# Designs tried in a protein design chat: VHH binders against UV DNA damage endonuclease (uvsE). Part 3

Target 1, 305 residues: UV DNA damage endonuclease (uvsE), of Deinococcus radiodurans (q9rte6)
Amino acid sequence: MTSACEAVPQLGLVCLTVGPEVRFRTVTLSRYRALSPAEREAKLLDLYSSNIKTLRGAADYCAAHDIRLYRLSSSLFPMLDLAGDDTGAAVLTHLAPQLLEAGHAFTDAGVRLLMHPEQFIVLNSDRPEVRESSVRAMSAHARVMDGLGLARTPWNLLLLHGGKGGRGAELAALIPDLPDPVRLRLGLENDERAYSPAELLPICEATGTPLVFDAHHHVVHDKLPDQEDPSVREWVLRARATWQPPEWQVVHLSNGIEGPQDRRHSHLIADFPSAYADVPWIEVEAKGKEEAIAALRLMAPFKKD

## First folded at step 1 (VHH)

Design e07 (framework vhh_enristomig)
Fold by ESMFold2-Fast, scan of step 1:
Structure e07 (fold): chain B 305 residues (1-305), chain A 125 residues (1-125)
Amino acid sequence: as target 1 above (305 residues)
Amino acid sequence: EVQLLESGGGEVQPGGSLRLSCAASGFTFSNYAISWYRQAPGKQREWVSTISSGGSTNYAESVKGRFTISRDNAKNTLYLQMSSLRAEDTAVYYCAKLPRGYSSTWYEAPYFDYWGQGTLVTVKP
């Protein structure tokens, strides 16, 4: 099925649709804690079952719209990493057959899956309790990926930012000691404040961790005029060297609302960096979600007139 | 902040000529393909013409041979020279910035929706 005609980058859908097709349920910690133990179990069983069904729908949606890369929501299973409460873990175990079937729906449709846990996960925090809770949270995400039947390779990424600024050496030192379900899927993304691609590259090289390049973050971090700066192409290629095989490379695509320096994500992608034209996998980080992907398909390099 | 300001519209008789201008600011004008679109009352916006950063041009079939798109990169200005105007050319004309990598064979998807106020062209007998 491998075709030379499929040289165009694969665009990825992030978490949900703007339309009603893919939307997940949740519960806040305060609401959950107000419930009795029996009510907590019933609530999580209902929520997890519903979200697994929505994942099945997301697989069908991706297949119907020729989307081959999908980022799983980090909040699919609320309370799964809650310290001192094993209710979520027990419910997820009970739903293991449904979770695996949902994962198979994606792989059968040819959809690559990855996760990007919330920004509060800081593996290299200077506070031991934050490091411990971060490893617990990452392990919970890896458990979900295991339950979906996903390989423990960078094909199925667990993607994080570099965490605490100025602690790159500590990050490099702890990565080899992460649990295998996390370590083997780990990717690092440059951010707009703490870690530039230049600061992450040595860590990635030392640990065998792929670098997911984000041009929007790079432009904000270095105060560059736009995403056509020559350094963008240079970083696409340097990041590609951290991927084995190179064909697995993922980059992030987003635009600012009020110009290149605005960290907030726009509804659509108005400026597609020319440096991304030959990147195999692109996550589209726009508020318009599926609308942004559809819009991108009408512009170069995606549309053939 | 990207700004596009259209001007040069007005009333013209059938067979007449008119030159529209679009003044651009807030981006490096010479690096982008720029398009003209138009919208008649009660109709969807339709593509009229595109000029690439390199100067290559393309036109909708309805305007080929009658309209000429051009650009002046030193002035950050896009032009549309219209000749042999017809009643069917009556519309509000908009210019639109295309994303990087677009050529004259490609045009902005209507749902990108970053337009100026437009300039009204009315062809009256």
Scores: ipSAE 0.000, ipTM 0.097, lowest interface PAE 21.7, mean pLDDT 84

Design e08 (framework vhh_enristomig)
Fold by ESMFold2-Fast, scan of step 1:
Structure e08 (fold): chain B 305 residues (1-305), chain A 126 residues (1-126)
Amino acid sequence: as target 1 above (305 residues)
Amino acid sequence: EVQLLESGGGEVQPGGSLRLSCAASGFTFSSYDISWYRQAPGKQREWVSTITSGGSTNYAESVKGRFTISRDNAKNTLYLQMSSLRAEDTAVYYCARTQYSLEDLIRGTSYQMDVWGQGTLVTVKP
């Protein structure tokens, strides 16, 4: 527990590989709705079985490439959260042994799993129907995590942005009422426009929710020159205080394409913030995916020379 | 329920005009960047245009100067005004929210979509 040569951050893979090794199948709502009930069941059984097999392949990929943090795709089980249609839920129940086996493959490989559900999930929306659909979507994601055998703790994180701007008090008020499979895994991430880390920290403290700090979002939000700004280290440490234990802290790493203010994610990470050097878990949000992780491993603090 | 519903498609003569609409429901429309895509029979889905929450617009090279994207946040509606239509514009047109940057859309790179509409067919006579 105090070997300096083992104190480098764990770099996480997000959802997919650039290569064909990790790719998930889907179906559009329009095509699905055109099917009869029997055809819907057959379609989802085929699709879910395929994606569970791909998950097993993702576990093997992570093990082969020494990746110990993996973000599960939010699109693993299409139609699982579709209102008034229980076909997806029934198919997933039928595939429960295969799903649990996939989850064990990750656990046995020492790979930490988390999810970042889709942007349409807005828990603090001023529209009741959006709040209801958002809770349903989050519950569907939590059900997948339960089916994988994942703990109901922030070790297996369900990560969201703060949602609708100017509604922080409403977000803080509703978090305690979320279903336990969601609430116990919940994390909040600062974004580049609506919720700064300063706006999220009081919500995190009031609700016992960890803050996932994103330095690129912070730099864009505050119009800072780059990710070496002293506030980046300050926010790494303030965010760390929301994690119990602090060794579970996750941060997001991304770079802009045309400099620090560009919101578009680059293919590779050219600028690794010095403030992240002692962070235990880092999700790499770059379009190069596994290529970006490989390139980062040639840079300090990851380089062995 | 979160939905995007396209309308306004139909048959037109070459050189004609059409206005497509996309009605959004179940989410805060004004807070999201919304895009138009199209898919011709047997072809990959192609990005057409994006309008940001702030009102900035961008267009695929093939439609620049002919198509205009706009939004009405009070009506939760996205529009695509199409003019000088060509046979090559024949496709099903989809309204969508994106999870990646405008640059990813322009380059046609891989991305994850969070909400898609059902599509509306535009046929420019042969």
Scores: ipSAE 0.000, ipTM 0.146, lowest interface PAE 18.3, mean pLDDT 84

Design e09 (framework vhh_enristomig)
Fold by ESMFold2-Fast, scan of step 1:
Structure e09 (fold): chain B 305 residues (1-305), chain A 123 residues (1-123)
Amino acid sequence: as target 1 above (305 residues)
Amino acid sequence: EVQLLESGGGEVQPGGSLRLSCAASGFIFSSYAISWYRQAPGKQREWVSTITSGGRTNYAESVKGRFTISRDNAKNTLYLQMSSLRAEDTAVYYCAADTPYVSGEFYDLEDYWGQGTLVTVKP
């Protein structure tokens, strides 16, 4: 019965492996639109079935490599949120038993699942059509999480950045009106340009939304020398207070390619912030994926006896 | 800052050849899968070819057997050797770092498309 501060942090795998074990198929919108309606249905049935099989393989991979946190790709079911085209939704409904079985495989292996939709999702856009498409995309992601049998709590997080800069009040007003499958899973992450942790914290407190702290984004945003800056530990603790229970806290770990101010992600994590040593769940945002996790496990605090 | 600079486009007769280059900076080029896309006038941008960090290649059916993608990691440069060019190959060609299946990195690179290089196949 150890608390989060006494346990070694759980390292999370993001979306896919560098190796062949976890790789998903996709189709671009241009290629999809070139297909007839019958071809679209056949293409998505083949693609979604393949990706559900790969997702089952990802559960087995996580179990085999003692990975207990996995970020689902936001691109598992391409065209699912496509306005005016119900093909993806119909195919996913047909595959519901296979999707639920894949979700059970993760749960049975003790693997926590979350999603981070990054592409074109701006809930607080000044453009109504962007706000509508963003809610549609978030709802599609939440529908996938429901289909996997995942809880509607921040244990199975649906994570966003703060969106359009200078529109924090609009974001705070919008969150309570989000559909429950989205709202109950929602988390907010600070970014390197628009929303600092200081700007997000009042929104998180007002809406009951947990803050996912990213130290690299914080260091870039505030032009700090590195992730050992005292403010990093301060923000780990302030963010932790937004999590109920605190043992559910997730943070993001990444390093710049050309030093602390480079916002591009490195292949491996060279600089592990000491402030993260007692964080229960850490997503590893490195291009090396499983290679980065393996390398981190050779370092304190992760080193096996 | 990620930068992609395409070059090598121009006018060519049907059946001719061109070699496109994409000079990359601001990221560890050798660690990324890199793709060529194209956009014909009045049409949506379409995928043409990808080469992985390990050198595996894939091609759109319309260009298979006619185009060859390659990379030089020492020079941080991507190439597209185009042969047997057709009128329908007329487009602005773009270099993009990352593929759709590298989802955790797509956002970082999506806004860093090159400005493109125009290929015109004149009958």
Scores: ipSAE 0.000, ipTM 0.173, lowest interface PAE 11.5, mean pLDDT 84

Design e10 (framework vhh_enristomig)
Fold by ESMFold2-Fast, scan of step 1:
Structure e10 (fold): chain B 305 residues (1-305), chain A 124 residues (1-124)
Amino acid sequence: as target 1 above (305 residues)
Amino acid sequence: EVQLLESGGGEVQPGGSLRLSCAASGFTFSSYGISWYRQAPGKQREWVSTISTGGSTNYAESVKGRFTISRDNAKNTLYLQMSSLRAEDTAVYYCTRDYGSEAYWEYLSGMDVWGQGTLVTVKP
């Protein structure tokens, strides 16, 4: 049993490396649509097999570099959520043993996995077709997590922003009706414009959904001078209360390029908020990826004297 | 001032054709994907078609093969060529900026842009 105040945060790698070690293949919708049904099946079998092999390599990379948190790319299985086309689903079913083996590789290495689907997923959209496609996309991501053998708990997060602004009540009403593979893994993250942590907290409390706090988004949203603002620590603690157990808390770490108000992610993390020092799990959202993690490990609280 | 203005609607017989236009102003048209939506009386808005900044197109299954979306960036104008029109195509047609960096955040903040629409009526 360790106290959260004595634990050094675990730094998470997001999707790929700057180096050649972890890189995934894809196909565009236009190229895919130009293929015959047989060519689509062959193309997706090749792509999915390649990406599962790369994912197995990512588990080895994390183990070799003492990385215990990894965000799976939302683009591992192109066309899996394509409406009216079951080719991706059939290919993924065929590759189920390989997918499960890749998941076991991460679990055996002690690496926690989570997903953050693309920003265009808007569960509380005022457009019914966007709500339908958003649920389909979330269900496809949850299917990948199921195939990896990941538990249906917030230990294996499926993370979204709050969606369309001014529709928090609709979001709160919709969450209990989401499919269990999605609902049981769901987390909500504050963003720079639509949903502050203050707007998300009542939704999280009403639905039993954990709040993933992002200090950079908070600073941009509220036009604060920097991530040392006292409200940052207050929100780390309020967000922690939405996690059961609190040791599962995840936060996001990023810096702007041209100061605290710049939404563009910097290459390295120059400003590590003191409020994050006792947070158990931190996703590092920097363009430098593994280079940013290595640089952070030379700073307090990670540096060992 | 960001504005989208639809035109070209009217009455047409089943099997006929119409070309809708959407004139954009107040933003860099070439930097956005643009979509067509429609709404029949008493029904929800439904997506019809989208064109990307690079000219890639997507269509709702109900209109695929009958409708063609296109854009003219020099004129800041979007088009929807409709052929083989059916009674169920009767609706008010709207254009809107698709999801892009700023358009996405404007949409999430409740500030997406919709025109007044143009009415298409398919009557025998």
Scores: ipSAE 0.007, ipTM 0.329, lowest interface PAE 9.3, mean pLDDT 86

Design e11 (framework vhh_enristomig)
Fold by ESMFold2-Fast, scan of step 1:
Structure e11 (fold): chain B 305 residues (1-305), chain A 125 residues (1-125)
Amino acid sequence: as target 1 above (305 residues)
Amino acid sequence: EVQLLESGGGEVQPGGSLRLSCAASGFTFSTYAISWYRQAPGKQREWVSTIYSGGNTNYAESVKGRFTISRDNAKNTLYLQMSSLRAEDTAVYYCARQIPSHDYLTGEFRPFDYWGQGTLVTVKP
């Protein structure tokens, strides 16, 4: 088969599968706090070991299904960032060889890894204790990426929203002071409420941080009719300029359940924005996970013939 | 042992054609995205083209419509068919396996963990 010269994105899997192949275990803070120190150690050793094994299986899953971009769950190592409790850190240190082996499985399979920590991380909070816990949480995620053997560059992205609305200048001022394992991997994503791409772009330019564009968030934020609005292509290109090299650009793809203004993610992607056709890396944020990726591959621009 | 070995370079007249090959060994070739890069004397290395594991392709604007990347997974070989060659295409062409390097301890990152030796293409004026 010979085809015309084509540019087709790599589709990324987010965290887990709908099927049983990739599923992670966890523990709530309340349940964990009820345990004795010995019980905490035993619980985290069991959970972390299980999740590292599942992560190794996720590398095999991605290789088997031609998935070259995978978002690591932010909940792989519960309690790792818990203030005043070093149990998680000690357990992860004990499991360092297994963690590195899991990371090598992804690199050997040619799978690019990134993380998008939970929305409770607010680096620019007006409350000092929230800023401190946010830096601790980001540092814990960066430690996991270091343990997996991942480079300290935006190739292995630590992606965050802009945080507290109206505090963009504070965010820009804080970024240079972040620990290197976090700062060197940092990316910023526009959201549907607090930070538009227009608000994030000058922060990204000032700090050398790449902008991960999300067209669905943009459409919701600006009350646009759909993802074919001309501004979507404009923002794909403006965001691309924040990536060095441009072939590392990542965007997010999602659809609303009940139309373009619905913030809830659909099961499959019905509307693929034409503006995304030449983007090198796309994270697919759909509840169908691997089913959504398989369905997209049957559509242009992904369909072979 | 992972190896990438380029061949097919040489001297050609403007408007001519060349086919470059990259023979891969030591890894499961079919599961990796593989890229072509080039470097002219005194210039930065520039990306030329990538072919993804699924067969989809991407090209630098400077070569779009003139170069075609392809792969033969049964032979573990990557190709770059170059046509309508220009003086500006004169460079050493490198094959690169596209996965991240983890040598963050030295502060040095390369998005490709293995590069070939390179093959020289000279488009005579």
Scores: ipSAE 0.000, ipTM 0.117, lowest interface PAE 18.2, mean pLDDT 83

Design l01 (framework vhh_lunsekimig_d3)
Fold by ESMFold2-Fast, scan of step 1:
Structure l01 (fold): chain B 305 residues (1-305), chain A 123 residues (1-123)
Amino acid sequence: as target 1 above (305 residues)
Amino acid sequence: EVQLVESGGGVVQPGGSLRLSCAASGFTFSSYALYWYRQAAGIERELIASITSGGSTNYVDSVKGRFTISRDNSENTMYLQMNSLRAEDTGLYYCARDEYPYSSSWDEGFDYWGQGTLVTVSS
């Protein structure tokens, strides 16, 4: 442990608020494909401009509520990774000054940013077309982070789970060949089915990729009674060793709805694992979003005297 | 509150077709990835089809080319068009929503409402 880990953990907001303050617009592929090329450009210009403005508001929201970690939605720029269609890329290029200004708003507010791409991004798929589309999608996410002015380090994570189960060796082999904007930001998260933290740790060590520990996933994966199991603290420490510096460690915090084995996330965090008390950065994965963060701040170790 | 209500199941002969619907309320429908899960006797629920907020679709190999997932954001409804049905397609079909808008996580952030909709493929 270092002296930096003695500070109260920073709680992170995931994607949006339950309240109206942070809400993003989108368009489905079917609706988009029904549009002419000129209509597609106009639609994406309107959508991207709106969402960049909402990001500026999200930075202000985080500053006002002492939130210093924010997960960007993976779908802020719909159609950006659409194969054979460069409309999104052209629109994002046109909006580069506005995107950079939004990134500066977060940096000026002292807010750390990261992204968690869609679940169909499977880098180690046994299907070449899925691996190719997954790299394309990750590259699109990295382009957004570049446009926001974010460093190509694990301070600004591109976070993935381990992908296809039983293909850990293939994942380890693929990571060094990923484009630098992706590879330098990559983090891996244990999940409740395919990849335990024990399965990911050797991959993280071999590739220099940090492990983002999720205690709820660990408890579900190993069918443990709760997040106070001694293995939770053990994995917090083992995961911390993959972070350089250790003060950059991120973990995920969530609770099940119907007890520790329920994979669905609760509205609020009722059970804060004691193992997390000295973790520097915690993403709060609860349906209550900002309400869950506010409620957590009334509990130890966050309680103000 | 978030609600997802499945309908459209029934008994059909092999080679037949069914269209399932999932009616949604209590959230901004267009912002969320949506899923069809299937549960056969003695087996944990299996993801068979998905559609993201961006419109990307995916399917398990056993249903590719036979099933089509779609969404109508104006009606807050997701569909599963099932063609060339096989005995192996028999099961309870549940719809689910991603936990967070504009993303799809491995957490399978989902809520199930009612009993699902039963599809029986038999002669």
Scores: ipSAE 0.000, ipTM 0.302, lowest interface PAE 11.9, mean pLDDT 85

Design l02 (framework vhh_lunsekimig_d3)
Fold by ESMFold2-Fast, scan of step 1:
Structure l02 (fold): chain B 305 residues (1-305), chain A 124 residues (1-124)
Amino acid sequence: as target 1 above (305 residues)
Amino acid sequence: EVQLVESGGGVVQPGGSLRLSCAASGSIFSSYALYWYRQAAGIERELIASITSGGSTNYVDSVKGRFTISRDNSENTMYLQMNSLRAEDTGLYYCAAEIYDSSGYYPLDEYDYWGQGTLVTVSS
C-alpha cells in the first residue's frame, strides 16, 4: 500500500473468448417449444451441464491469463426464466453441486464475477407484464449467482441500464421492493440514449445502488468529441462515490470502430481514457475479447517499463 | 417475447438471386436493431448485414453491392435481397434481433433473439 507500489486496474473479460477456449451453447425459444416435456428436460440437462463445464474451463482460463474479473454470459441457462415452465429451474436444482463447484473455481482463482442481463429486461416499463417478466428474469440471474456461491453484495454485481427513458422516478421507487438476491447486487449503468450518468446518479444515491460509468456511452449520449473530455474524469469520481468501498468501483471500457460517435465496438482498444488510469476494475467491451486485454497490457498504465 | 422465423432459403446456381425474410413477433418491432448472420460448415457465424431501428445499414465487405438488407415495420419483417450469388455464400443464414441498439455489438450468445436459420446452397 505505498505510493511507490501503485495498483494497476484489473481488466475484465466479457462472456467468451475469440479463441475456442470459452464458448457457450444455447437453444432458441421456438426450437425449445417444439419439444415434448421429456425432450425439454433432456435438452436443458445437456445444455446446462455443458455450459457449467465451460464455466469451469473459463475459471481455469482466467487463472492462466491473470484475469481477475469475468462477466458471466446472461444466456448460460436458456429458458430458466420462462413463465409457466419450471423445467429449467428443476434442471438447475439437479445440477446444484456442479454449479457451486464452478463458482468455487472462480473464487479460489481470485476472479470477481458479475452479470449484465439482456436489454429486454426493463424494470420500469410502462407495461405491467414487462415489469413482471423483468423481475422474473432478474430473479433467475440472481438464482444463478446464488448457485455459484456468490455473496449478495455489489462485489458480485447484477448490472442493468436505467430501462425506459423518462421513468427514473418509477425506477427509484421500485428498487427497494426488488427481491434481496437482486436488490443487494444491483448496479446501474448509463447508456447512450435513455439515461445519462446525471439522470442515474440521483436514483443511485436515493437507493444505495452503485453507478457503473461507461465513458463511451457518455460521449455518444452527449455528442462529445472523445473520451478525454473533462466530464469523463468528473463522472469517474462522482460514480466512485456511489461505491462502498470505493475499491469495488467498476467501469466499462469500449471504443467505436470509426471514431468516438460510432456505437459499434472495435476489435481492440486504441484509446484508453486517462480518467480510467486509477479505476480498480475495468470491463473490456471489445470484439477481440482476450486479444484486446493482451493488447491493453502493452500500453500505459498497464505497461511495465 | 420476440420470435424470429426465417424463410426464402434454397438451392440456386452461381450468379442467381434469393430473397430471405425474417418475420418477427412483438409490438416493438420498429425499435429492433436487426442482423443477418451466416454460418458455413466448420466456420463460426459471421455478421454479414445489419439494419438499425432508424434504417441505417451496414455490410461485410464480401457482400457490399450484392446484398441489400431492408425492413418493413408494418409487416414486422426484415429482408435480405441476395444478388450475384457465389459458391462462398453457401451457409445457414440466421436473423437476430436486439431490442435496444445501445452498444452496437453483442457477442453471439448475448443477442436478445435468434431465428432457427435457413439454408442457402449455391451449387457450382
Scores: ipSAE 0.000, ipTM 0.206, lowest interface PAE 12.5, mean pLDDT 84

Design l03 (framework vhh_lunsekimig_d3)
Fold by ESMFold2-Fast, scan of step 1:
Structure l03 (fold): chain B 305 residues (1-305), chain A 123 residues (1-123)
Amino acid sequence: as target 1 above (305 residues)
Amino acid sequence: EVQLVESGGGVVQPGGSLRLSCAASGFTVSSNYLYWYRQAAGIERELIASIYSGGSTNYVDSVKGRFTISRDNSENTMYLQMNSLRAEDTGLYYCARVKYRSPYGDTWYFDLWGQGTLVTVSS
């Protein structure tokens, strides 16, 4: 009989569905700034309430489709981190019971949650105003995770790229000074331009931060022929060593549209790297979203015999 | 021994009240997320109320305004005060602890369950 430690990887859904089931509302900064203070409060109350309801529905969707890993959209609460405007924070505080209920729905369904905030968050920027806004944005995201009742551990990741290239030492130096709700959840992901896994590993080891390996980014960065390159398995194992416990390891899965060097994400995953077969948690970054997960479940190692 | 023990269930008339207790041993209620679940015959088990270490509470819509979750840190016990009871509240009530700080495995993120206590609302 197969033991629990031999279970196949859990596939994760990223933010929304291609179908209508999980879709979030937003507001642009220019539209928001055109509103009076009372109109801003009413707009954010309506929008945040709607998105919390959609998030509650996302928990049901995950349960119904046996999805146990879900990436929260970083855009659930627009204007929450806006400098000099506390409207978003006040509205979120007012909606605290509804937000906690949504978080409990995921926990009750056995769904692990994480966030990967937008690329403009650059903690190690050479511009002080960008560093300040980046910490504010990360703190706002951690506030949302706290409000959902999520643990301050890498089980519930706040995941970032390495930021500004050539500033790895600065990144390593600032991580210990991050607020606890951010620092205790922080994970770092290799990217295709600025930070390879080799550049991030010593930072991760020095700061106790787990490395989320992305084989697509690695293949693009090192100009490798495909994701079956022997270095992919090597990096899966090296990244695994940064996770305590190793069973919490997350990796990212994506394919290029026009071959392995194409940075654009395909609709479905045609090439599942063999190196990922024993990885416990895999985020599926494909334009097909839930369709890509369904298609993957027809392939080894997910295919049921 | 680490355990949760429920009590306070029974037969009550519609419109009546019951207080369920969940006594914790081997850990502190004030340091954990705790839940009340209900299992009714022929109906899927549902979360009805929760309380976390900071004291914030949450309720499913069907019990809001009627049920109140609370805890007594000195007695290391969690309570569910049930008012204005209805026939549809009949079921087996479970107390559970969520492993928020050490979630692992893939089957259940609840690491402790009570034995359950039966609530019957009938005349």
Scores: ipSAE 0.000, ipTM 0.120, lowest interface PAE 20.3, mean pLDDT 84

